# Miniprotein binders against q56y42: the designs that were tried, part 3

Target 1, 350 residues: q56y42
Amino acid sequence: CSNNTSNITTFKPLKLPLFWPWQKVKMGPLSVSPMGFGTWAWGNQLLWGYQTSMDDQLQQAFELALENGINLFDTADSYGTGRLNGQSERLLGKFIKESQGLKGKQNEVVVATKFAAYPWRLTSGQFVNACRASLDRLQIDQLGIGQLHWSTASYAPLQELVLWDGLVQMYEKGLVRAVGVSNYGPQQLVKIHDYLKTRGVPLCSAQVQFSLLSMGKEQLEIKSICDELGIRLISYSPLGLGMLTGKYSSSKLPTGPRSLLFRQILPGLEPLLLALSEIAKKRGKTMPQVAINWCICKGTVPIPGIKSVRHVEDNLGALGWKLTNDEQLQLEYAAKESPKSMIQNIFQTR

## First folded at step 11 (miniprotein)

Design g2
Fold by ESMFold2, look of step 11:
Structure g2 (fold): chain B 350 residues (1-350), chain A 98 residues (1-98)
Amino acid sequence: as target 1 above (350 residues)
Amino acid sequence: SPEEVLQKLDELFKEIQEALKRGDLEAVRELLLRLWELVYRILEEAREKGNPEAIELMERFFEIFLRLVEAFEYGDMEAFKRLLDELKELAQEIKRAL
């Protein structure tokens, strides 16, 4: 069971496949797989129906991702609801520690977590302590990326400067290998980049909602700034939270509490869903695989969620190939004809 | 004035409910931020006056508010409506404690 490494070393392809997960991409000082996985659902009873009986399958899904070259996993100190607050980090740490293939090599996994800008985090020391608490829940000595989860510029600009200093201190104390931000708009992204650069701290990533349903002028401007400044964009919700899977359409709406949202958005997506379907059939892929591949083609690192072994198996199929330039343009044209209908995070700034 | 701020808080809850009823998700997004901006100002004032009961209630308000925002982003309108009702009840507790 422990002989997977010798099996892998006997395969040496003459030319590596495109978006090959063992051929890492740069994210500041880090090397990460071209796709990662998000853990928002882990411990979330409210929205995702989490129960502890799911932990075994989640662990199997985590191991499948590792076996297929994935090394980037994104979590947050706010992931987990009610009495399970912080549970996502605890589960990720448990799975890393229990992995037989990672024994002695836990630092090869790049853990990205996020620290919520809670209104009671008012000093840089409190923000550093939040990082230490995350390290404790994860049972690791150092994070790959410590991220400020959202900007407070819209309601508490003075708090934001304190949180920025907290990121600097996390880095200087060796608690994180790099820092990032989430839900930052173009202007605030440039400002924090300049702030961190003059203090010798690498801003390695900017995490925003980015997909064929979230590629408006502002999101494209964020991407352009990332390209110019050497910041890696991490795409969250690359499937539009289910809108891009092909499971639903204007004639096949979901039942349950999300039906109103889908009814508001899906009727305007027919050109995009058709383009996804046509390309998926042509390439022998699924619509989710095409949508995720598109995010990778744009130079972002998407982080679809882990909910089951089946979902990880499907998402891994987004790797190993690349949309042609014409296919990318077809999708982007169809997206422009469809309403851009995913709402951005309320805290995303200018 | 405190009375003006509390009245605006009640109006924001009503505006959010009406915007959601008509399906205006961008309006809901904007109103949610305005709701937190207003509550944050009340929290700052409670900190200045040293009112620990009000501070605790408003910190609990943000914990629920964050879940409300997540429910909104995810599109779970059942969870959203339930959490909005919890916030309305908590807002009345905050008014009492001020």
Scores: ipSAE 0.875, ipTM 0.944, lowest interface PAE 0.7, mean pLDDT 89
Fold by ESMFold2, fold request of step 14:
Structure g2 (fold): chain B 350 residues (1-350), chain A 98 residues (1-98)
Amino acid sequence: as target 1 above (350 residues)
Amino acid sequence: SPEEVLQKLDELFKEIQEALKRGDLEAVRELLLRLWELVYRILEEAREKGNPEAIELMERFFEIFLRLVEAFEYGDMEAFKRLLDELKELAQEIKRAL
């Protein structure tokens, strides 16, 4: 008998994992949890106010995610500000290495990182060296996914061909198990898919801003192309920078440096916030859990940020259940009533 | 020609500040890409002419610019304005090195 007999036996096991492997989804040659976590804030002194005194709570949040079946963690070589350049990758690598729950199972974690298309990355060898530097900061021998962070097609199409060859070389050298892209529009996504297919390199993912606040024509075209080509869409900012949490409303607008953005979007969100609240109450869930569940129902893998144990606990509640088709349509119609949506990344192409 | 490119750089900074004052965030997004593209072309020209002082200053410019883009996407307009001022100061040093 195998060690898996406890799942098919006649007697009840004492504990079931919340995100046991039967909840995993395909991402090219990889199997990932239906939700991952993003580490953008790790090392960001400028925008999040990161301090090293926060590391223990970040590590506890990572452990909680891992213990509950999450195996996808997204980072980038550009994450971390000032002297903390690369700190997000260093912290993730440290937490993976120190995890007691990963003893003998480190290969079950899928690390996805991104390599910035800096204007000084002009040869495929330089791009491969960026990957080696990421592996060094992470203290691992192989990435799950190596991602090109944005396309240079609109301003430097010759550089982009070099970066694509760099992705091929990363795969051929065994540095990554698969490759992905971020902030690619539908036309450029088809082009890189064809390029990689003829070279036997798996394009497993496309990462874009996708949420109930970012599902306009352009984002739906990207999703449609991903579905047609067998590319898994990774949804970043699934909560719209917190606008989908119910923390703010037309009667409770934020003060401070983010108020300009929120004042432009929040007043038109009443139908969507009401629909989120209604469904959350009906299902015994929170509004963030409903918003993230919607992304999963669309066949994407959302990557909300990790900042605290409490936020990870709440986000994990997005798993283990599914919105009905009627509930999905209710949210989508309410989202279409919103006159404004999230601003896309400046580098997102056609 | 170099004077014309540098004038366009100054005009873009002014357009970004004006778009931000009127709250036109989509215009800011479009202007940021135009600024990135303009500075990318200036860097290519500096490389072709073998101007190492300008190249070093411009690589610093792109590092700060990426932080500016991150502040914009996060919606932190205080950080955005501070970083934009840093880029304007660097642009003057780049002008002197060209």
Scores: ipSAE 0.830, ipTM 0.929, lowest interface PAE 1.0, mean pLDDT 88
Fold by OpenDDE base, look of step 14:
Structure g2 (fold): chain B 350 residues (1-350), chain A 98 residues (1-98)
Amino acid sequence: as target 1 above (350 residues)
Amino acid sequence: SPEEVLQKLDELFKEIQEALKRGDLEAVRELLLRLWELVYRILEEAREKGNPEAIELMERFFEIFLRLVEAFEYGDMEAFKRLLDELKELAQEIKRAL
């Protein structure tokens, strides 16, 4: 009796993609996942308690995102504290390089980095050199998106023109596939768009704080301008630093360093937290997944921060479904009932 | 005058600390931008005068200031206060180098 042990090739069920290729978002010449990931925690010792022993966990989180079709990763040249300055870009470059060796023809990773408007970056050449230094840390020849991290218009308008010329030169030299900005208000966004357009450089993205806690008149105006000009809005802090997670409430304030901010915003947030909870329960989703999905439904690309496999798994659950228009309106109504919103970046222009 | 600029620097640090005590985070945001602008102007003047010591101190000031901004955005008010104290000490060093 020959026991033919039939090798039951356990067909791993083809995990349906969380989104189809036609659901990718156009960002200038680039095609990106409907959600990206932010890497601000990578190398941040002061606020996040980063240690090099976490690098394996960050790599696993990156690889899980990449496996699920996420191809947009946001970073900055200023990320990483003290001796770890630029650590976020170094880690991202390492992880990209190591992942390409493991997985054949995967989707091209779009790196979006932000170049700080440091007071010593006084020439367009120095700003182009900042781009080269980011490319060196990332170990890549070309960036997806080179972003100006903030405008200097409020305090150094002459420096701003130099930085804009630096963006043009990065694009003309092929160091970046596209250019973007962060922390630009409506008026300054139009000005840089027009400046870049006259030089044949398309502005592809505007990165601002955008969430159910940051959807004021200014954010809606920025979004409207982005939609009109064909600029993709990238929404940072889509979870309102975790206030939209339901982990905290007026009765359950965080202990420790964030307590002041949370004590100011959490009181009166009950209508929004209730609406998030009800919709989350009805959809079989988490509150964070609903809050991220709202940003996607609004036509933005959210970039939640990643620190672990669990954060990636939780955020990936925001994909493969959409809030109805009624659910979006319910959330937006409840958000308007909230007496407090997030504080904007200090460099956020008009 | 240079003396008026240096007095205004001390006033801004005081006003930031008072706004923090009141919990007026929007006032803190505006005052931080004013502090950045003031030190930026001092840096421009120090470059024109060729004061390399003051320039180096102010470049360090701006590096720490970006960490202060990150702490503010993240809402880590303990880190923010520590970094603000560090900037206040460094501001006194800048004053001595001018």
Scores: ipSAE 0.861, ipTM 0.942, lowest interface PAE 0.7, mean pLDDT 92
Fold by OpenDDE base, fold request of step 14:
Structure g2 (fold): chain B 350 residues (1-350), chain A 98 residues (1-98)
Amino acid sequence: as target 1 above (350 residues)
Amino acid sequence: SPEEVLQKLDELFKEIQEALKRGDLEAVRELLLRLWELVYRILEEAREKGNPEAIELMERFFEIFLRLVEAFEYGDMEAFKRLLDELKELAQEIKRAL
């Protein structure tokens, strides 16, 4: 009696993709997920309380993002505090290299780093060397997107031209697949676009604070210019530091260091929090998922922070559905009733 | 004059502290940019004069200043105050090196 042990091939249930390949977003020559992740917390000991004992949890969170088709990761050369300077890029490079999920497809990951406009970066060559130092920390030969972290136009317009030429040289040398900017206003965004265009370099992205708490006249004008020029807007802080999560209200203020900022913005935010809560309940979603989905529906790529497996799971729930036009308008109306918006970056240009 | 620049530096730190006491975060934002611009000009002058000690101190000032900006954007006003005090002390060292 030959015991034929039938190999029950346990079909791992095919996890349905959270989004389809045709829902990928163009950024110049690149194709990215409708949402990315930001890595600012990685190596931030001062404000986030980063410790190296968290690296395994951050790696698990990164793998979960990859398994769900996320391929855009935003970082910066300035991320990481004190002795941990550049730690975000080091961790991202380590995790990409060690990823079992990628199975040799490491080049499908779009790394978008930001190069600080440090006052000692006075030559285009020094700025190109900053790109090389990021490549070394990331352990990769080519970046997805090299970004200027802020404009120097207000205080050092001559340095800005040198940094723009540095972006051109990074692209021409093949160190980056595309170039982008962060914290550019409408007028300065047009100027850099024209400067790069005349040199055959496509400006692929503009990164600004864009959320239901940061959708003023200037942000809408930047979005309009991006749409006209074929630039993809990357939206940072899509959750407004957590004010859009429903964890806090005028009746439930946070204690500790954030209390001042939150006490100024949460009073009068009730219409927006109500609209988020009602839509979230109707959709069987969380308030954060609705707020991130709004950024996607507006044609931006939101980059929420990657802090834990739980935060990745929660943020991934913003994918695979869309707000209706009426739900978007309801949120935008309620956001306009809010008397205060988020404070912009100090380097945000006009 | 160098003395007028140094006086403006002390005035900006005072104005930032007063804006923080009032809870005027937009005034703090504008004053932070002015402080960056002022120290940037001092750095340019120190480079032209060949003052390596002042240059090194100002490079350190800008590194700490970026952490101050991160604290401000993150809304950690306790970290912001500590970093502002550190920058104020370092500004006095810069003044002695000029």
Scores: ipSAE 0.859, ipTM 0.940, lowest interface PAE 0.7, mean pLDDT 93

Design g2
Fold by ESMFold2, look of step 13:
Structure g2 (fold): chain B 350 residues (1-350), chain A 98 residues (1-98)
Amino acid sequence: as target 1 above (350 residues)
Amino acid sequence: SPEEVLQKLDELFKEIQEALKRGDLEAVRELLLRLWELVYRILEEAREKGNPEAIELMERFFEIFLRLVEAFEYGDMEAFKRLLDELKELAQEIKRAL
C-alpha cells in the first residue's frame, strides 16, 4: 500500500509592478504614470512608413504598456498623413475600446490629444468642434487632457486669443478633464496661465522638447515656470530622436535622409554618449532607459514614441529605479559640453 | 505692396534652400517661421477682400507646410526637399490667384 500522495497546486507568483502606485504624478485633477507614450508614428506614412498591417503590433505594444501600469497616451488631431488624417486618434480609441485589461475601466486611461492651430480655426466654437471631432475619432466622451498644439503668437496673436477661449469652453463644457499647451516658450506660458486662471481654468500641463539634448536656457526656464506654477512638464523626444540610444555615434553616423540632422548634432556628443554608456553598464540598463530615467528624475513626464513591442519593452525598463544625484550631474555636465542641441519646434515662442 | 510681398516670398524660398545647403538648421527654423508669417498675412488680406480661390490655396499651403515642418523636426531631408518643392509650386499658384 502506498503512503505517497500527489497534491498539485498551480502557483502563479505575485507580479510586481515596474513602478509603485505612489510614483504616479499629479497633472491637474489627473494621476498619471511617471512615463507615457506618444503616437506620432501611428498613421504617419510620410515619415514613419505606417501601413495598416502594423496595427496588430501597435495594439500589442499598447497592451504591454497598459499591463505595466502606463496610463498616459499622447496623440494629436494632426497625426496621420494623407487619407489617414486623424488615424492616430482612431487607433488609440480602438485599442482602448478593445482592451480586455481595461474592461469597465476605460476611463482610467488618460488620453492627451492636441488640436492643431490650423489657420481656418478662427472662432472658439470651431476650436470646440475640433475637440468634438477628436472625441468622435477616439470614440470616448471626455479627454483627459486637451492641448493647444502650438502658439500662434508669433504670426497671429488675435487667433491665439480665440483658441485660448476655445480651451476655456472645452473645459467648461466637460469635454476635457484638463487643459494644456504644447511648444510654448517661457513668456507665453506665463501669459496663458494667467489668462486661463482668471477664467477659472487651471493650466495643467505644458509639453515641450526636453531631454539631455534639449535642456538649454529657454527649456530650463520653461521647466522652472512649470515647477513654480504647478504645471506638469511633458517631455517629448526624450531620446533626441534616437541620438541618445547608442545606435549611432560620431564614428557610426546614419546614412539616408536623416544624415544631415545627425551630422549636425551627433559629433560632439561623445562625452554625453560615454556618460550614458558608463551609467547604463554600471546599472545594468540600456542607454535609452538612462536617458528617459533622467527626464523622470527631473520631475517631467517623458513620452517616448510607441512603434514596436521591442521599443516599449526597452522603455519600460526606465521605470522602477532612479539615477543618483552624482549620476544626474555627470549626465548634465556631459550634455553641457555638447556644442549643439536639438532644434526647437518652429512655433515655440519666447 | 503686393509686389514686394511676392518678391519676399521668392527670396525666403531661396534663403531656406541656401541655409539647408550649408547645414544651418537654426536658420532654416527661423526662415520657415518667416515664410508662414508672410503667407498668413497674405491669407488675412485675401479673407478681407473676399478672394476664396486664394484662401483655399493658402489653406492647402499650410497643410503641406505642416508636413514640411514635421519632416524638418524628424530630420528627413528627402521628404523636406520634396515638400519644399511642392510649396514653391503652390506659391506660384497663389501668386496667380492674387
Scores: ipSAE 0.874, ipTM 0.945, lowest interface PAE 0.7, mean pLDDT 89
Fold by OpenDDE base, look of step 12:
Formats: C-alpha cells, structure tokens, sequence
Structure g2 (fold): chain B 350 residues (1-350), chain A 98 residues (1-98)
C-alpha cells in the first residue's frame, strides 16, 4: 500500500496589496511606499533595552513589512549604543540580504540613512567616507537616500558647507541615488536646496518631526516649502512618542522615565484624543492608524518605528484607506486646541 | 580666557539641572544647544593648539551627548540625568586636559 502523501500545496490566499503601485510616492528618482519604517530602536540598549536575542523578531518584523509592499527603511550611522554603534545599519543590511524568499522585493528596498554631523567630519572626503562606511555596514553598493542628519549652521557654518559638498560628491560618485536632509527649518531648507540645485543635485527629501502633535507654524511652513520645491517631507514621530495611541490620558499617565514629558502634554490633549477615538471607531481602525493615515493624507511619508511583528501589523492598518477632508479638518482643529506641542530636535534650524 | 570658558561650561551644566528641576523642557533644549556650541568651540581651539588628549575626550563627549539628545527627545529623564552626570564628569576631565 503506497501511501501517496498528496502534497497539499496550501495556496496562501493572495493577500490583496494594501496599496496599489500608482499609490507609491515619488521621492526624487525613487518610488517609495506611502509609509516607511524607522529603525532607531535597532541596537539601542539604553532607551529600548535592545538585545541581540531580539534580532530574529526584528527580522520577522522587517520581512512582514517587505511582504506587505513597504520598501522605505530609514536608519542612521549613529544608531546603536556604545559597542553597537551602527547596529541598525548592520541589521538592516543583514535582513535585506537574508530575505531570500522575497528576492523580487529586495531590489525595491530603498534604504534611507542619515549621516551624523560629527565634529570630526571636517572635510567633504571624511563625509563621503561616512557614506562608504554605511554602505559597508548595509552590505550594498548604493544607498537609496543619503541624508544629512542635522544642520551645523547655528554653531559651525563652515562645516555645513563641507557637509553639503560631501552630499554632492556622494551623488556624483553614485554612492547614493538621492540626497536628503533632516531637522532643517524653513530658511535653511531653502539654502541647501539652492546650493544643491546650482550643482545639479536634486534635494529629494526633508525629514522633520511632523504629526498631530507637531503641526505648528514652522512645520506647516516646511511643508509648504517642500510642496513648492518638489521635496518630499518624511514625517518622523508620527505617533508623538505614543501620546497619539490612546494608551495614555490625563487620567492614565505613564509611570517610569517618560512620565514628566507625558504629564506636561497629555492634560491638554483631550480634544485631540477624543477626535482620534471617534474617527477610529467610525472607521473600524485604531487611533495610531488614524494618526499615521493623517500624515499620509497631508502628503508626507510617515516613518513609525519598527520593533515587533505586532507594531508592523498595527501600522500596516494605516494603509488602504484615507481620511476625508472633513475628518482631517476635525483632527487639525482638535490638535490646535492643545496648548502644548512636541518639543523639537535641539538641532532643528529656522 | 580658558578660565572664562571653563566657568561658562559649569554654568551651563547648572542651568540645565535647574531647568530640569522646574520641568522647563524648552529651556533644557536651548541650553543643550548652547552646551554643544561651547564644547565645539573648545574643540576647535584644542585642534589649533594640537592637544590630542583634549581632542579625544571631546570626541567622546560628543558621542555621549548624542545619546543625551536621544534620551531627551524620547523623554527618558532617568537616562537623561545619568548621561548628563556622565557628561559633567567628562567635562571635568576635559578641563584638566586643557
């Protein structure tokens, strides 16, 4: 009796894409998913309690994102604590390489890294060498986007010009497909755009804190300049460090190290948290998904942090639908009733 | 003078600690930028004078300072305080090397 074990090819149901190819966002020469993922937690022992035993979970989270058509991954050369400096780039490079079941999607991965304006990066050549070191950690020949992590204009304007020339040289050498900046204010964003334009280098992206907790006059001005100049705004902290999640309120403050910041902001957020909750209920979505979807509707590319499969699943739920204009206005009105916004980066320029 | 720079460094650390005690996070943000700018200028002067010990200490200071900024942005005030204390200790080593 020959037991013909019929190989039941389990047809994985064709998961409908969360977004269509025509819904991909242009970022200079690149085509990216409407949302990316940030990898700041990868290698951060001090604030996230990173351990190498988490790498398998981070890989699963990365692969799940990639399977669902996410192709933008943001990192930095400064990510990873102490001996784990550059760990985020090392992990990202490893996961891209090992995602063999996703070979067709690997070639679509856009790595966006940020090069720190370290005080020892005094020459354009040293800054180009920082790009090469990131490529080595990532195990790739070309970056999607090379970003200046912050401006030195306030304290070292001569260094800033050297770093800008470093971005030009990275682009001209083909080490990066596009260049971007982070933590640039309106005035400095125009200056770097004009500097790069005169050298035939398009500025493709500006990464700033942008959310329902960070939509003040400056953020709206940056967004307006980005729209005028054809720069794509990348929005970091789209969840306001978790204040937009509904996990916390004025009556339910977090305990532990973040309690001070949350105590200062949460007691004025009731209108915004209510509006998020109401829209979330109406849409059959979570408050985080509504907050991320708002960033997308505003024409930004949000980069929520990736830490687990669950966080990826939750954030993927922000795709495949859109807030109405009325729902966006309701959220923006409620956000303006908040007496306090998020604190900006210390290097955020004017 | 070198003494005036060293005094300003101690004053900034004091002002940051006072701003933190009153919960004035915007004042902390502004003072952190001033601290970065001050140590950057000290590093430029140390490079001009050819002081390799002071340069190495200040490079380490900036690496720890970026972790302090990350702690501040994340709102981890316990990590922020620990890193601020580490920077204060390292600032005293820098002072001895100048």
Amino acid sequence: as target 1 above (350 residues)
Amino acid sequence: SPEEVLQKLDELFKEIQEALKRGDLEAVRELLLRLWELVYRILEEAREKGNPEAIELMERFFEIFLRLVEAFEYGDMEAFKRLLDELKELAQEIKRAL
Scores: ipSAE 0.858, ipTM 0.941, lowest interface PAE 0.7, mean pLDDT 92
Fold by OpenDDE base, look of step 13:
Structure g2 (fold): chain B 350 residues (1-350), chain A 98 residues (1-98)
Amino acid sequence: as target 1 above (350 residues)
Amino acid sequence: SPEEVLQKLDELFKEIQEALKRGDLEAVRELLLRLWELVYRILEEAREKGNPEAIELMERFFEIFLRLVEAFEYGDMEAFKRLLDELKELAQEIKRAL
């Protein structure tokens, strides 16, 4: 009786990273992942229920993002509530410093912070000092992208010129590798671009609300200007605060604090939610992955928020594939059938 | 007049509350910007006059106002209402310091 012990060579499936290789995207002098991550939840007790006991979970989510080739992290100096002001930058700086995967490669991480246009930032020097304070919280010598968080053009046009000169000085001093803006409309985006260009400072990014819920005439005009001027559009809220996730519908409205906004928008989203669901099913993807992939296909860099390893894994599923032109048009048509879009930021200029 | 500016401040808070009751979030958005612009002008005048107490109160007002904007963007109308009430109280302190 010859016992043929068949050596079942357990082929450990090479865990090829599910998305390798994907192409980096240009953002001025920088090369960034096709998707970044936003850190608005970090230190936000009021809206996100942040607690310091979550820091280990946020660190694990950050490491997983890095391991999968994500190198763009968006933050702001105003992120973090009350005594936790600047906590998002502190956490990001801690995680970059403690990262074993980044040993000798910390400069491959593109930190994009946003400096608030606070009414007390009256001089270019004070605005440069805000950049230094962000560098101190981040524990780094140079930012990837220094961003003006909003325009003051509507109420304080003289302050805006001072803040623009502050961006020039940050760049000239080497405190930032590139400069960007957030919440700029088409007209004001052209003005700052021209102002910076005459001073030899490249405007590398414009951060606006851009999603299947925020793709109106203004957003399309901003995108067109960005493409013409070589500016990379960063898409914040790519999931429309979770309305594009399929978790909620007209028949399954959320309860609690966000119920008003969701009740106003969800009943008109049925065509868009159906199109997202059908494409997601066809592609073997989730609705969030399709919504994020659409932002990438439009040539933007989406920055979904990080809360956990699971959210990173789910969002990474938006990479390594592309929607067809027909699938993009189907989503855009269904989005146009929606009678209501997302509300814009109060500081969004024309 | 200073009195007219202070009256306009109370009117804006009332208009925001009425827009919220109607569920008119676009009207709320526009009124929030007008409130920011109004308090910004009051701050400029207080700086020109050298009123450090009013300046400090208005700097605190803008810090809370940014949290109000975050609550509005997130759609947390309960947090928004609490922060709006805090801003209304602080606006009365600003009025006493002017």
Scores: ipSAE 0.864, ipTM 0.942, lowest interface PAE 0.7, mean pLDDT 91
Fold by ESMFold2, look of step 14:
Structure g2 (fold): chain B 350 residues (1-350), chain A 98 residues (1-98)
Amino acid sequence: as target 1 above (350 residues)
Amino acid sequence: SPEEVLQKLDELFKEIQEALKRGDLEAVRELLLRLWELVYRILEEAREKGNPEAIELMERFFEIFLRLVEAFEYGDMEAFKRLLDELKELAQEIKRAL
């Protein structure tokens, strides 16, 4: 009598990431997750109510993002208010250094910071020193992306040329792997691209406000230029600072100091909010996840903010799926019918 | 010329307050840039004349101006009004230091 004690071998199912590794996005020489996270709230007591008691939760949120394949984190040397000037960079650096998941792999995190075009930054050497100060606060030897935070072309074109040379020097000195810009309009974006290309410096990204509430003619022109020139658009404020979350409506306005902005935009937004809600219910997702997924579907890399573990958990749900073309058109049609949109940064150029 | 520029500065603050009161946020955006453009020109003149007190005040002006712009973008109009008042006070100090 034959007795076979072997059965089909047992195996443990693979836990798949929220997105496949080969679906990472190129940014010049860099490979980044299809969504990153912004750190504007870190150290911002004025607008975001930051308190140092929040640091543990911020660290847990950072770790959650890493564990789910996020490698792009955006900060700035101007993030942090009052006595906490530079605190956003200090916190990010601390979290990178203390991370067990990054042990020996800290350079796989793409840190993108921004250098403010302060009126006292008048030489390329001063701009390079700003980069060194950011590296010191972050406690790292090299940035992934060093970004000029805005163009001075509207008021100080000679300063802008100095800042461009500063970006070149940052790259040549090995302080950054690539450079980027923030709040650049179509004409200035083409100009800096040509300037950097002739010097062999990779302009990998352009960061602007881009969302279902910020997709007007100029923002679409910036997107088109990015696609044509091989520049990756990074979308900031992809949730319209909370307006695309579904928490508020024309009949459920927030109380407090932000009510004027919401009163200006929300009354005509019902078709878009309904479209977001319908698609979210259909897909088993949240409205924020749909709004962020739309940015990803447009080929941009959105950077929603990190404030809590729960917000990161929700935002990660924007990954691993794709709106259909019909769903994208539905959202875009509803957005175009909105009478109001988000106001652009005052420094965004032509 | 300096008196004309300073008069334009006072006018811009008034225009910003009026635009905010009527809820014209796009006008506020445009006026904020014009405000900084004007202050930047005054800063350049102060640098040429070697006026370190005025330069320091205008650099402080920009630090607050950047927070004002951020409050505007975030939509916190109470912070915006408070910061705008601080800038008006600095503008008077700048006028006296010129």
Scores: ipSAE 0.873, ipTM 0.943, lowest interface PAE 0.7, mean pLDDT 89

